# Designs tried in a protein design chat: VHH binders against q9y6x5. Part 246

Target 1, 379 residues: q9y6x5
Amino acid sequence: LPPKLLLVSFDGFRADYLKNYEFPHLQNFIKEGVLVEHVKNVFITKTFPNHYSIVTGLYEESHGIVANSMYDAVTKKHFSDSNDKDPFWWNEAVPIWVTNQLQENRSSAAAMWPGTDVPIHDTISSYFMNYNSSVSFEERLNNITMWLNNSNPPVTFATLYWEEPDASGHKYGPEDKENMSRVLKKIDDLIGDLVQRLKMLGLWENLNVIITSDHGMTQCSQDRLINLDSCIDHSYYTLIDLSPVAAILPKINRTEVYNKLKNCSPHMNVYLKEDIPNRFYYQHNDRIQPIILVADEGWTIVLNESSQKLGDHGYDNSLPSMHPFLAAHGPAFHKGYKHSTINIVDIYPMMCHILGLKPHPNNGTFGHTKCLLVDQWCI
Short names: E, the ipSAE of ESMFold2; O, the ipSAE of OpenDDE; V2, 0.75 times the mean of E and O plus 0.25 times the DockQ between their complexes.

## First folded at step 10 (VHH)

Design L17 (framework vhh_8dlx_2)
Fold by ESMFold2-Fast, scan of step 10:
Structure L17 (fold): chain B 379 residues (1-379), chain A 125 residues (1-125)
Amino acid sequence: as target 1 above (379 residues)
Amino acid sequence: EVQLVESGGGVVQPGRSLRLSCAASGFTFDDYAMHWVRQAPGKGLEWIGNIYESGSTFYNPSLKSLVTISRDDSTNTLYLQMNSLRAEDTAIYYCARGYTRYFRSGEYQTKFDYWGKGTLVTVSS
């Protein structure tokens, strides 16, 4: 029987939540598996970009999902959370479920992971659910486990996505211990339900399970706002994305727009596309706009409006507050092993190894994850 | 079922202060974010600010220096304190119950499901 892998994402699960709150179910999972304390995600530290990096092993400039709101100047197309089904946006990379289906004549299953309800290179996940936030975790889990047990060709790669704690992180902010404690307790209970369901169905001992996230969360404040309208008149540019990374498409000379923005706020860095720091790997794609504004941690860019978000993400990927964790359990993984840090792009080649797939060229380094795996020698 | 009743409006002289109240009933008040919205004669709705169930407040930047929002969960009452009133503050002031929907994109939408009937504030000499 081929090896099987379930990849689970809890959106916005900041790594240090593990140190500040109780997770009895997650701790039981880790006790007999592995924990990576920090995963260094890709820039920008947002949902669609990082979820696609996990399953492609590529930086955003290479896989083409460079933001949650995008504009392609060549085709004049717009991407948003409400307009994300056009394959055009996803076709610059090959996600692991496509590779799984094409290389090995295996099936893939998906409960709402970004991109899984879109045909990519004319291939859609064998089993999938169209994105709908109102569908319960239980229903997503029931579908995934049904597909893992009742598929021909067999489902060997499955994904499960859940929107929390991101939604509550935005609403309350990560420093609201009372509200975040309630939210994180509910997530831990869902992890308990997941493990119990897999055990009840006889899947637990032979299934590899990865629990991870796309980014963290940082505390914002109404006292930390950058009003873009005080910097530049709206007639000089088209706004493609706002906060905390603003994507600016000039309607006039680029240098003039840059000069109006570059000294407007001490809490924002302004970059011409060619001057974006190399460490971001955020430059070589037509969907990256001519001018990018990067707010300092905890600062929100607004258009003469209030921000109701007490938490946000999208900031510099060197910030520990932006980092998620990774926990894993199953026959491929050591038991009781703790690792400090990997890059989020390293997850893809590790998953390809577990499934016996040849990875597409990617930015991950398999050596970074070797110590997690039983069939690898780690010095 | 759900009712929001504003009070405390009336005629007030320029430069004075005024406190509006909103009495809520028919729901668990401390589970909801509450908002103040106003409408000046012949103009559209203008959002003033809100207060979360946690007590955290957010204001329209154009109005932040004018107002303070507070709540008393023991009496199911929302308050709007206004200082240094000017003629342009003349409006009908509405209490509204809101919910915030967060998307995977990190965007949020504030939707109002219940409104009071409003209380008129007239700033005149």
Scores: ipSAE 0.134, ipTM 0.547, lowest interface PAE 3.6, mean pLDDT 91

Design L18 (framework vhh_8dlx_2)
Fold by ESMFold2-Fast, scan of step 10:
Structure L18 (fold): chain B 379 residues (1-379), chain A 125 residues (1-125)
Amino acid sequence: as target 1 above (379 residues)
Amino acid sequence: EVQLVESGGGVVQPGRSLRLSCAASGFTFDDYAMHWVRQAPGKGLEWIGNIYESGSTFYNPSLKSLVTISRDDSTNTLYLQMNSLRAEDTAIYYCARGTTVYFRSGEYQTKFDYWGKGTLVTVSS
């Protein structure tokens, strides 16, 4: 009866992996559904910001998760991957699972999507798993499918998050064809398991499924390091976030810190907050620090130490290497349709339409996704 | 009974080269990233670099031009080659086994679960 949607994220799944590797299970999913070849994510191209943009339809400056590491000068609170449970950080937006529970009095379910284990506006996902990287994809899938089939009120919106290929992309770099081939084959097998499980449980024909990601990955090198300690002493600033977008909180006059940094490296742009390019939509939030450093693609900012990463993300969102893809299947979607590009903020209003929810004000454009949907015209 | 035993330290003249060894036992050596760390008199620990199971190496940028890390998995031995030694390189050199935890933030947390007792390198005339 009510429309149902499962949103799946494979962290760090670069769009062009689809052209360079074989994905028999994913290609079969696409053959009977839709493919968006490139999704232009929000800046900065990081996990927490982009996952929250997908479910709110907002730029980072609007939803408040502006980085994977944040500092709030008023409250003196710090945000990190190990300190992400304070609702304070998440309360500047209303994610789709909260809207689903409040507007339609239906349930939501979540297997580890960023933010789903936090009460936001005093509302937590009806069913959820606390984040734990040791929990297998199969256990996450078992919980999600059980909740989709055995809930009252019914689960109409469900999310499923998986850390690969991001973890391996960082460790090996996207140019390591041997290791990346192995990792991507495993992901394709997990997609096969997902489809098979949904078919066996009788969910496949009536469930809308979106498979997407938050960002891509680019090759890094020990030959492309920017040592910040060579340009400025630690006594002049507090470092809030490091690489490839550094967030600098000055301890002295902001202009003096800026002048010490602005010619530090030809492979890094230094911005006063008000000079950050408008196209980034990364300016209007107190959690964005007074000085932002943006490294060029493939360059890593370090503090007198090597980076262990051979791949990274967080770079300029105009870079194709930072773009994920979106594939979808289900009664809301056309079959065998390919689309070139959408913005990551466009996913939210599309999902609201599929679920019959009224979207909160957002930065997405519903018109950009119309050609994917059977109940819309795009000719 | 994991053991790491450093050797090859001693007194060396400035400008000379020195190779340190670390003999590992009690675990499957080829499954672990191995690190070199040093401590100069009256100073804190300084990470020199590491070598992954694959043979890929990473170095402290301040030391990259002065050192080379290598491994021989057939003999369970880790090496640190040092060139153009200076008085400032006087330190106790430690071999350490690292375990790395990945976070969604893309950050890596390296935990050193086993250390050698160290080998002293003194750079003087």
Scores: ipSAE 0.177, ipTM 0.540, lowest interface PAE 3.2, mean pLDDT 91

Design L19 (framework vhh_8dlx_2; at its last look DockQ between E and O 0.57; V2 from the best seeds 0.00; counts 0 for: pae E 2.2 > 2)
Fold by ESMFold2-Fast, scan of step 10:
Structure L19 (fold): chain B 379 residues (1-379), chain A 125 residues (1-125)
Amino acid sequence: as target 1 above (379 residues)
Amino acid sequence: EVQLVESGGGVVQPGRSLRLSCAASGFTFDDYAMHWVRQAPGKGLEWIGNIYESGSTFYNPSLKSLVTISRDDSTNTLYLQMNSLRAEDTAIYYCARGETVYFRSGEYQTKFDYWGKGTLVTVSS
């Protein structure tokens, strides 16, 4: 009887929301499970990179999804939210749903997790939904629970992705307590629906469930804008990604572009690729552009235009505002245990252990998560 | 049923100010973000700015110092205050209902579902 795992992501769920808002359903989940208060994500603190790091255990420079917008100079290919289906972008790593299907006689199921509607190394989850933001949480949940309950060979790994509270975090900003309270209450209700559905189907006591997120959110303002057009003319470079980490591909000498940018704003750091801080683990990949601009927390880089974002992410991964949490419940996990911090890359080897899979080489450390697990000795 | 009706346009001299109004009906006005968009003769649509249901305003930076957007939810009315009018401000001004959608990438897009017929503003001596 193989163990089963459901991995759930609520995009942009900042860790300290748990302390500042009421989550009765999530709190009941945690009471009989485990909570990791902070998960230190990878740089850049963006959706596609961090979702792929969760399921590969790799830094972005190693798994190749280095931003939400990417360009490959050799092939002339572009990656974006609306153009993410080319396996070329995803093939630098092996995500856990692929390993799950290839190492054992098991199936994987996916409801909208980034990358799950793309064949990676010629392998796609046995059950999946093509990404469509208009599909309700209930429909995603109905499909996942059907696949977990009725599949042969059994679905042992399943993923479920939801776009909130990220969209509302961008729209209102995390400091808008009135609007964020409403949004977060709705998410807590969805967690209640998830638990109730699993109980109704007889899955709850035998299923391992992880609820986590890819990043947090910080407050932005129209008073904190960096106008890149005041620094450099568009004729000197191609813009690959804009804010809060700008990816610059020079059309002239790289040093000349760097010199035009380096002192333009006190609220951004300008790096030649080889000068990017080692602690970011964001250097050794051809998709990382020759010049990277990193805005200070809460600052938005723009091109002679306003920004409607009152919240954003992508900033330095040392910032607590960029950190999500992890909660888990199931036969693999202790009950009522609270842990302070893990790295987001540590989730992958932990999940491999729960599923009995041999992990691919990765940047995670299994020892960081062993205190969460009933079959491990916590020292 | 949904109607947006702009008013307040006309001929105005350079350097003066003008306030445009948009009367909304057929929907719950205070639940929607509202936008102003203009089109100068022979040119494309230029977004002026918007006001969220919360009252937060966002402006085209080229116009930020020249315009103010406000709303009165008690009368279902959207306003555009324009100051220091120039000949290049001559355009048809539209109010529009739109929702700003944020994608998982952090990119956003405004979906306009209803537009007024427009009101002409001519800046001329």
Scores: ipSAE 0.477, ipTM 0.751, lowest interface PAE 1.6, mean pLDDT 92
Fold by OpenDDE, look of step 11:
Structure L19 (fold): chain B 379 residues (1-379), chain A 125 residues (1-125)
Amino acid sequence: as target 1 above (379 residues)
Amino acid sequence: EVQLVESGGGVVQPGRSLRLSCAASGFTFDDYAMHWVRQAPGKGLEWIGNIYESGSTFYNPSLKSLVTISRDDSTNTLYLQMNSLRAEDTAIYYCARGETVYFRSGEYQTKFDYWGKGTLVTVSS
């Protein structure tokens, strides 16, 4: 049988949740497979960029999804959650489902993974769902497993996306033990449902499954706010993205805007585009605006408008609170193996290997995942 | 039927404090975030702040130092405490029930599905 892979994302699942909460189903999944305790994601640590990095193996500057909200100065186009279906934004890279879809006797499926409902390089998965937050996990799971089981050409790569615990993390804050316990229990139950469904269909032993996330969550507070309106008049710039990494498009001289912002708060770093730290790999794309503001962990950049989040993400990707985890199970993976850390871009070459796909040029290092795989030598 | 009724408005001198109330009925009050919004003469609506069902509060940064929002779920009442009132605080004050919409980006959008009729606050010497 051709190798098959299901990639599952629970949005905003912080790595240390595994240490601080109980996950009977997920722990069983891990016990029979592998765990990477911490995955260093890409900067900025947001949903669209990191999900695309997982499936391309590229830093954000390379795949072109540099934020959840973007502006292209040449075309004057805007990208947002409500406006994400223009291939223009996605075509700077080739995601793995496209690569897979273009193979002989293979097809791809997707349940609401970012970018999967858009034709990229004139290719879309044979089976996909338009994004709708109202669709239950069960329905998404049913569709994905149906496609994995009954499709011709066979679905050999599938993605499944779920919005929790991110939504709740924003609402309650990650430090709310009571509410987050409830939320995370539900997530574990969904993992149980996933495993049970796969077993019932006879897919469990032959399907490779990766459960991961795009980012973590940090605690925010109304006592940790950075109000830009106190530093600069809003008429002097256009705000492309706000918090915790603000993207600033000056309407006046860039230097003047920079000077007004550079000392706005001791809890915010202000960078000209050319001065963005190299470690972020967040410089070499026209969609990155001339000035970016990066708030310290737990600080929120605001205007004279409402802030409604007790938790947030998007901060420095070196922060542990921003890191997700990766667990995997299937014939390609060892059993009962734990690994400390990988980079999120390392997932792509691993997935390509599992599926027997030639990877596009990417920033991942296959060597970082060798110890997870049964067919590789672990140093 | 959902009903929101503001009270406590009136004429006050600058520097004084005022407490507004909003009586809610026709829905499970403790399941919803509640908001205060005001409209000054000749101006648009201005969001003041909100209180979630959890009791957490958020404020307009421009008003945060001057206002406190609280709720009593046992009486289905929302409160707005205003201190050090100024002439520019003259407005009709509304309470509103909020519905939050989640986006994958992690953004939240608040929709106000029900409003009170408002109570007038006039700050004048």
Scores: ipSAE 0.174, ipTM 0.586, lowest interface PAE 1.9, mean pLDDT 94
Fold by ESMFold2, look of step 11:
Order: sequence, then C-alpha cells, then structure tokens
Structure L19 (fold): chain B 379 residues (1-379), chain A 125 residues (1-125)
Amino acid sequence: as target 1 above (379 residues)
Amino acid sequence: EVQLVESGGGVVQPGRSLRLSCAASGFTFDDYAMHWVRQAPGKGLEWIGNIYESGSTFYNPSLKSLVTISRDDSTNTLYLQMNSLRAEDTAIYYCARGETVYFRSGEYQTKFDYWGKGTLVTVSS
C-alpha cells in the first residue's frame, strides 16, 4: 500500500542547538533514524520562502515567494503574513501536497504549514487548518493524527508547523542560554509527545516522519543598528521589506538612490538587482526589487534607532547560524545514520521518491539524499 | 489583581537628577517586560523605554542619553533614572506592563495590559 509521510517544521530551529542544548526525545528519534546536521537553506533565510522551497524543491526566484513581505508592480498586490491567501503569490510553483492528492486514492492533510490553507492551482489540501497561531500544538497534532488514521481516500502526505523556537529566538536571542534552554526543553517535550502519540495510535512503524526547520537565528544588539534615515530621505523610495534584507523600490532614478545608500554603513552590502551574487539564486523574479540591502550577520536595518528583536534571521544563506537541521525516522530511512549537509531544495525530490511521486522540475538533487534511504545504493 | 504604583515624582530644578520607582504586585514580575511612558501637558504619550525579564533594555532614541531603566526582581520594583532634567521633561510618568508577541513574519507587537496611575515630575526653577 502507498507509503505515508509526515513533514514537521519547528520554525527557527538553528542546527547547532542540537550540539549546544539537551534534547533527550529528539536524540532518541535521531538514534533510531537519520540526521542531517546542516541544511543549507535558500536566500533570503526567511520563513515563507524557505517553507515553500522545502515543498517545491525550488529557489525563491523560481517559486515566487521571495520574502515575507512582497510587492508586485504590475498587479499592485501586496503580500504579508496578514495578507497571504491570494493564490496569485503561490501559483508560480506546485507544492508536493497538490501533486500528492491528485493521485488516485490519495489525500493530503495540513496543520498550518505556510500555503496549505490557499487553493494553489485551484487545489487546496484535502484536510487543513486555517492558520491561527493561538491553536496549540496538541490540537494540531490531534487533527493530523486523526486524518492520518481515519481518512478515505487515505492521507498519504501530512504537514505540521509550529512557531517555536523562532518566536523566542527573536525575543531572547540564541545566546541567552537560560531562556533558550527553557524554550528548547519545551520543544523537545513536544517531540516526545509526537512520537508517543504516533506509537499509541499504531502509526509509528509504518509512517515516515521528517522533523526539520526553515532557518536558524543569530544574535542581534542595540549596538549593531543601521539607520536608513541617516542616509536617505523616505521620499526617495518605497520600502517593501526592511531587515536584514531590505527591499527598496526607488521613487527617483535608481542610480541616485543607490549612490545615497552605497556608503551608508560598512556593515551593509547594497546591490542593484543585476549585481546580486549569483550564488544566492536571487535575481530572476519580478517580485525581487531593483535594490536590495543585505546587512552583515547580527546587524539590524532600522528606520528608527531601536529594535525590539534580540535575535533575527534572513541573512546570507552561507552563514551556519542561518542553517536548520533535518532528522527523519521510518521504514524508508536508515537507522543510526548521520549525514553532514544537504541543500534545503534536496528535500523535495527525496519526499517525492518516498511517496512514489514524479517530481516537477526543481533545483534539488536526489543524489544528495539517497544515502538516507534504505532502498538506494550509496557508494 | 495586578497593581503598579509609581513614586518619586515632584518638583525639581533643571539640571538635576531624579529616580522614579514602580512597585509591582499581583503577578509574577520576573516573567514580564516592563515599560516607562510619559505624557507632557497637552501632548500625547511618549514611550521612554523598556526592560525585558532577561534584563535587556531598549530606549527611545531621543531620550537614550538621559535615562536608565533597571529592575529588581527580588523586590518586584522597576526604576527610571533621569539625569540632566530639562523643563521639557515635565510630564506624568507611567509604569506599564507589556506583552510582546513575535510573529512568524519577523514582526512584533506590544500591548500594554496594565498601567500605573502615574507620578508627576515638574522641572522648574
């Protein structure tokens, strides 16, 4: 019968938290499965783009979710966390739950993964929860396990999203050992609850489970601010996104705006769109604005001189602090295997293989993940 | 029941210093960020700064050189130290408790649930 997969994301789970904090439940999960110690995510290292990259296998320029805040000049549409349900934004790619549920005798379920409450290509997840951050992890887990266990046609692909440790990482910063230890202990307990629930419902032995994240977190400080108001008058541009990658739509000649910004801070790189480094794969989409500003790690771009965030993400995807991890367990995966690194776009073709789906064209490389899988020759 | 009681206000001469206190009760003080806000005569509210439960402080940039916020979790007390006072610092000074929520977008929002009655500071000769 068709294999089943549950994809779980804990937002903002920095890869080296595994080394620096204690996770008895997650470590038991890893011991019986596989670990990828670092997942190189896509630039910019933000929540909506990287969650969509996981489920499409595409760079941000190719799937069209290029930031958490976007503007489309042709349609005059705006995208934000509170305005994310227009299919227009999501329709440049086909996420795995759409492909999965269009197969015979299959359905998909979702507990709040970004995009799963949107009808993408006129197709919405077969079972889903509308996004609501006040809904507990237990309720999300109850719905997912109920759907996995009681659906006809059967749910073969399910997703589950949780906002921590991202929210606490912003509040405290990753270097606050006392507060982050408490937060991460709570997350490990949730992973323990997940595994225990799957065992009690008889799902554990035949369900493939991936636990991963979209990005990490770096320490910020009120001593590391870049004040745009000191460099350029607001009237010269429209601000589409601010920090740590600012998206600048000039209101006057682009070269004039660039010249006012290029020497604003030694801790910020200013790029014309055509000059964005090729390694970012962040150029070929109309939603990427004509000028971007990329702060150095731990620096915050502000309009005022203060910020209430002690941790942030969105920086250069080569930075280890921006990288999440991936752990997996189930009949498709080896037991007790550790792998050093993959690209986040590699997760999609691996998931398609596990589910027996034909992947859409994508940027992932199946060969990078085949050593995780029991049915593959790895030499 | 949450209570916030400011003290230490009064009339002071320009150029002098003043320390305000806020006594907190009815909640676990250690678990909350605390704020100072002021309102000059005929003006709107002006945020002065805050201090998180971690001890981290953030200040209004226009006041940053003039003020220091501290907390003593053992006595459930919030402090505002003000230096080099000017006539324009005449205001009612409020202690407030705030709940800050951080969203998946990278945005945050602070809502002030409880306010003190305020303490008047008058800076005059």
Scores: ipSAE 0.455, ipTM 0.773, lowest interface PAE 2.2, mean pLDDT 93
ESMFold2 (binder alone), look of step 11: mean pLDDT 79; pTM 0.783

Design L2 (framework vhh_8dlx_2)
Fold by ESMFold2-Fast, scan of step 10:
Structure L2 (fold): chain B 379 residues (1-379), chain A 125 residues (1-125)
Amino acid sequence: as target 1 above (379 residues)
Amino acid sequence: EVQLVESGGGVVQPGRSLRLSCAASGFTFDDYAMHWVRQAPGKGLEWIGNIYESGSTFYNPSLKSLVTISRDDSTNTLYLQMNSLRAEDTAIYYCARGYTVWFRSGEYQTKFDYWGKGTLVTVSS
């Protein structure tokens, strides 16, 4: 029978939450599976970019989802609606569910994962839910498990996305122990629900399950604001994305806009596109704007206003606060193995290996995940 | 006072369809997952399926092709549609409100906090 994989994302699940809070259900999952303590995500450390990197194995400049808000200079299109179904934005890469459906006459299923309700290269996930944040985790889980058991051709790749703890991380900040404890306890209960549902259906022992996230969260403050309006007038530029990475499209000469922004704040770096650090892999795409502003950790870029956010992400991907974790269980994975760090782009070639798919060219390194897998030797 | 009242049972011939109803009162119906459970003569309780607050359904795999669960939150009513009834479907059918209890051992059990009195379905000529 072909191997099956369920990929689960809890948005904004910072890796070090595992050390500071109790997760009895997740701990039981890890005890008989594997844990990667830190996953180094791609820059910028935002939801849409990193979710697409997980399923393509590509840096953002390569897969084309370079932010949650984008402008394409060649076609003059704007992306700002999370429900935008224009395949133009997603067509610069081939996500794993498309490859799964095309290579082996298999089905894919998706509950809310970014991009799964959009036809990409004329292929949409065989089973999917149109994005709607008000749909409960229980409904998403019920649909995924029904599709895993009741599909022809069989569902071999399934995805499940949940908005927490990201929403609460923004609202309360990651340092609010009382509120975050409550939220993370609820997440652990959902993981327990997931495991027991799979056990009841007889899926648990033969299904590979990955639980991961796209990014972490860092504490913000009203005392750490960068007011862009104090440095430059709106008549000089169009703002494509604001915080903590601002994407600036000049309305006048680029050098004049750069000079007005260059010394705006000691807590923000201002880059001309060609000067963006190579380590970000965030340069070679028409959707990356001529000037990019990168705030220091915990600083928020604003337009002459206060910010209600007590937590945020999008910052430098070298920051441990931006890193998620990865846990996995199933026949492909060792039991009781802990690994320190992988890159988020490494998840894609590992998943292709588990499913027996030929990966498209990607930025991941299969060798980085070999120690997790029973059919591979570690050295 | 929480009340669950099943209706629609009775004697039905093999091969026919039957719809059971459960009228709920005394609580905010649309905040709770609801279940159908049956008990055949001389046997234990058999879980048929549930419907979540969202309207999503989950069925006992042994019964999935034979039943459909639905709800109408505007009238606080839960339904069980049964098709192609067989003598083996003769049972008392219960409407139940339920939730999951988790234990430190990682074990869980679905706990039903309120049950109806049941409605008898007899599949016979």
Scores: ipSAE 0.000, ipTM 0.114, lowest interface PAE 21.9, mean pLDDT 88

Design L20 (framework vhh_8dlx_2)
Fold by ESMFold2-Fast, scan of step 10:
Structure L20 (fold): chain B 379 residues (1-379), chain A 125 residues (1-125)
Amino acid sequence: as target 1 above (379 residues)
Amino acid sequence: EVQLVESGGGVVQPGRSLRLSCAASGFTFDDYAMHWVRQAPGKGLEWIGNIYETGSTFYNPSLKSLVTISRDDSTNTLYLQMNSLRAEDTAIYYCARGYTVYFRSGEYQTKFDYWGKGTLVTVSS
């Protein structure tokens, strides 16, 4: 029987939540599996970019999903969270479910992972759910487990996405222990339901399960706002993305726009595209705008308005608050092993190894994850 | 049946203060974010601010120094306190219940599922 993998994402699950709250079901999962305490995500630390990096092993400049709001200078197309279905945006990379379907004549299944309801290189996930936030975790889980057990060709790669704790992290902020405790307990209960369902269906012993996230969360405040309207007039630029990384498309000379912005706030860095720090790997794509503004952790860029977010993400990927974790269980993984850190792009080549797939060229390093795997020699 | 009923509007002289109330019924008031929105004659809707179920408040920066939003969960009442009223504050003031819609991007936005009928505030000398 071919190896099977279920990849689960709880959006916005900051790694440090594991130390500050109790997760009895997740701890039982980890006891007989592996834990990576910190996953260093890609810049910018946003949902669409990092979810696509997990399944392609590529930096954002390489896979083309460079933000949650994008503008392509060559085609003049616009991307947003309400119009993410155009294959154009996703076609700069080949996600693992496409490779799975094309290399091994196997099926893929998806419950709402970003990109899975889009035909990419003319290939859509064999089974999928169109994105709808109103669909319960239980319904997503029911569909995934049904497809894992009852498909031909067999489903060997499945994904499951859940919007929490990101939504509550934005609303309450990660420092609201009372509200975050309630939210995180509900997530732990969902993990318990997941494990119980897989055991009841006879899938648990032979299925590899990865539980991870795309980013963390940091505390914001009405006292930490950068008003872009005080820096520059709206007539000089088109705003492509706002906060905490603003994407600026100049309507006048680029140097003039840069000069108006560069000294506007001590809590914001202003970069011409070619001056963006190399460590971000955020430069070589037509969807990255000529000027990028990067707010300091916990600062929000606004347009003469208040922000309703008490928590946010998108900040510098070197910040521990932006890091998720990774936990895994299954026949491919060691039992009771803890690892300190991997890069989010390393997940893709590890998953390809588990599934017996030849990875497309990627930015991950298999050596970083080999200590997690039973069939590999660990130093 | 969800109902939002604004009160406290009327004619007021420039420079004076006014407190608007919104009486909520038909739902668990302390589970919802509540908003104030206004519409001046011949203009579009202008968001004034909101108060979350936690008591956290957010304001339109143009109005922050002039308004305070508060709530009394024991009486299911939302309040808007306005100070130093100007002719430009003449508008119909609406109470609205906020509802969070989640998008694939991991972002969310507040939408309004119920509105009151509005209360007219006229600032005139």
Scores: ipSAE 0.236, ipTM 0.620, lowest interface PAE 4.2, mean pLDDT 91

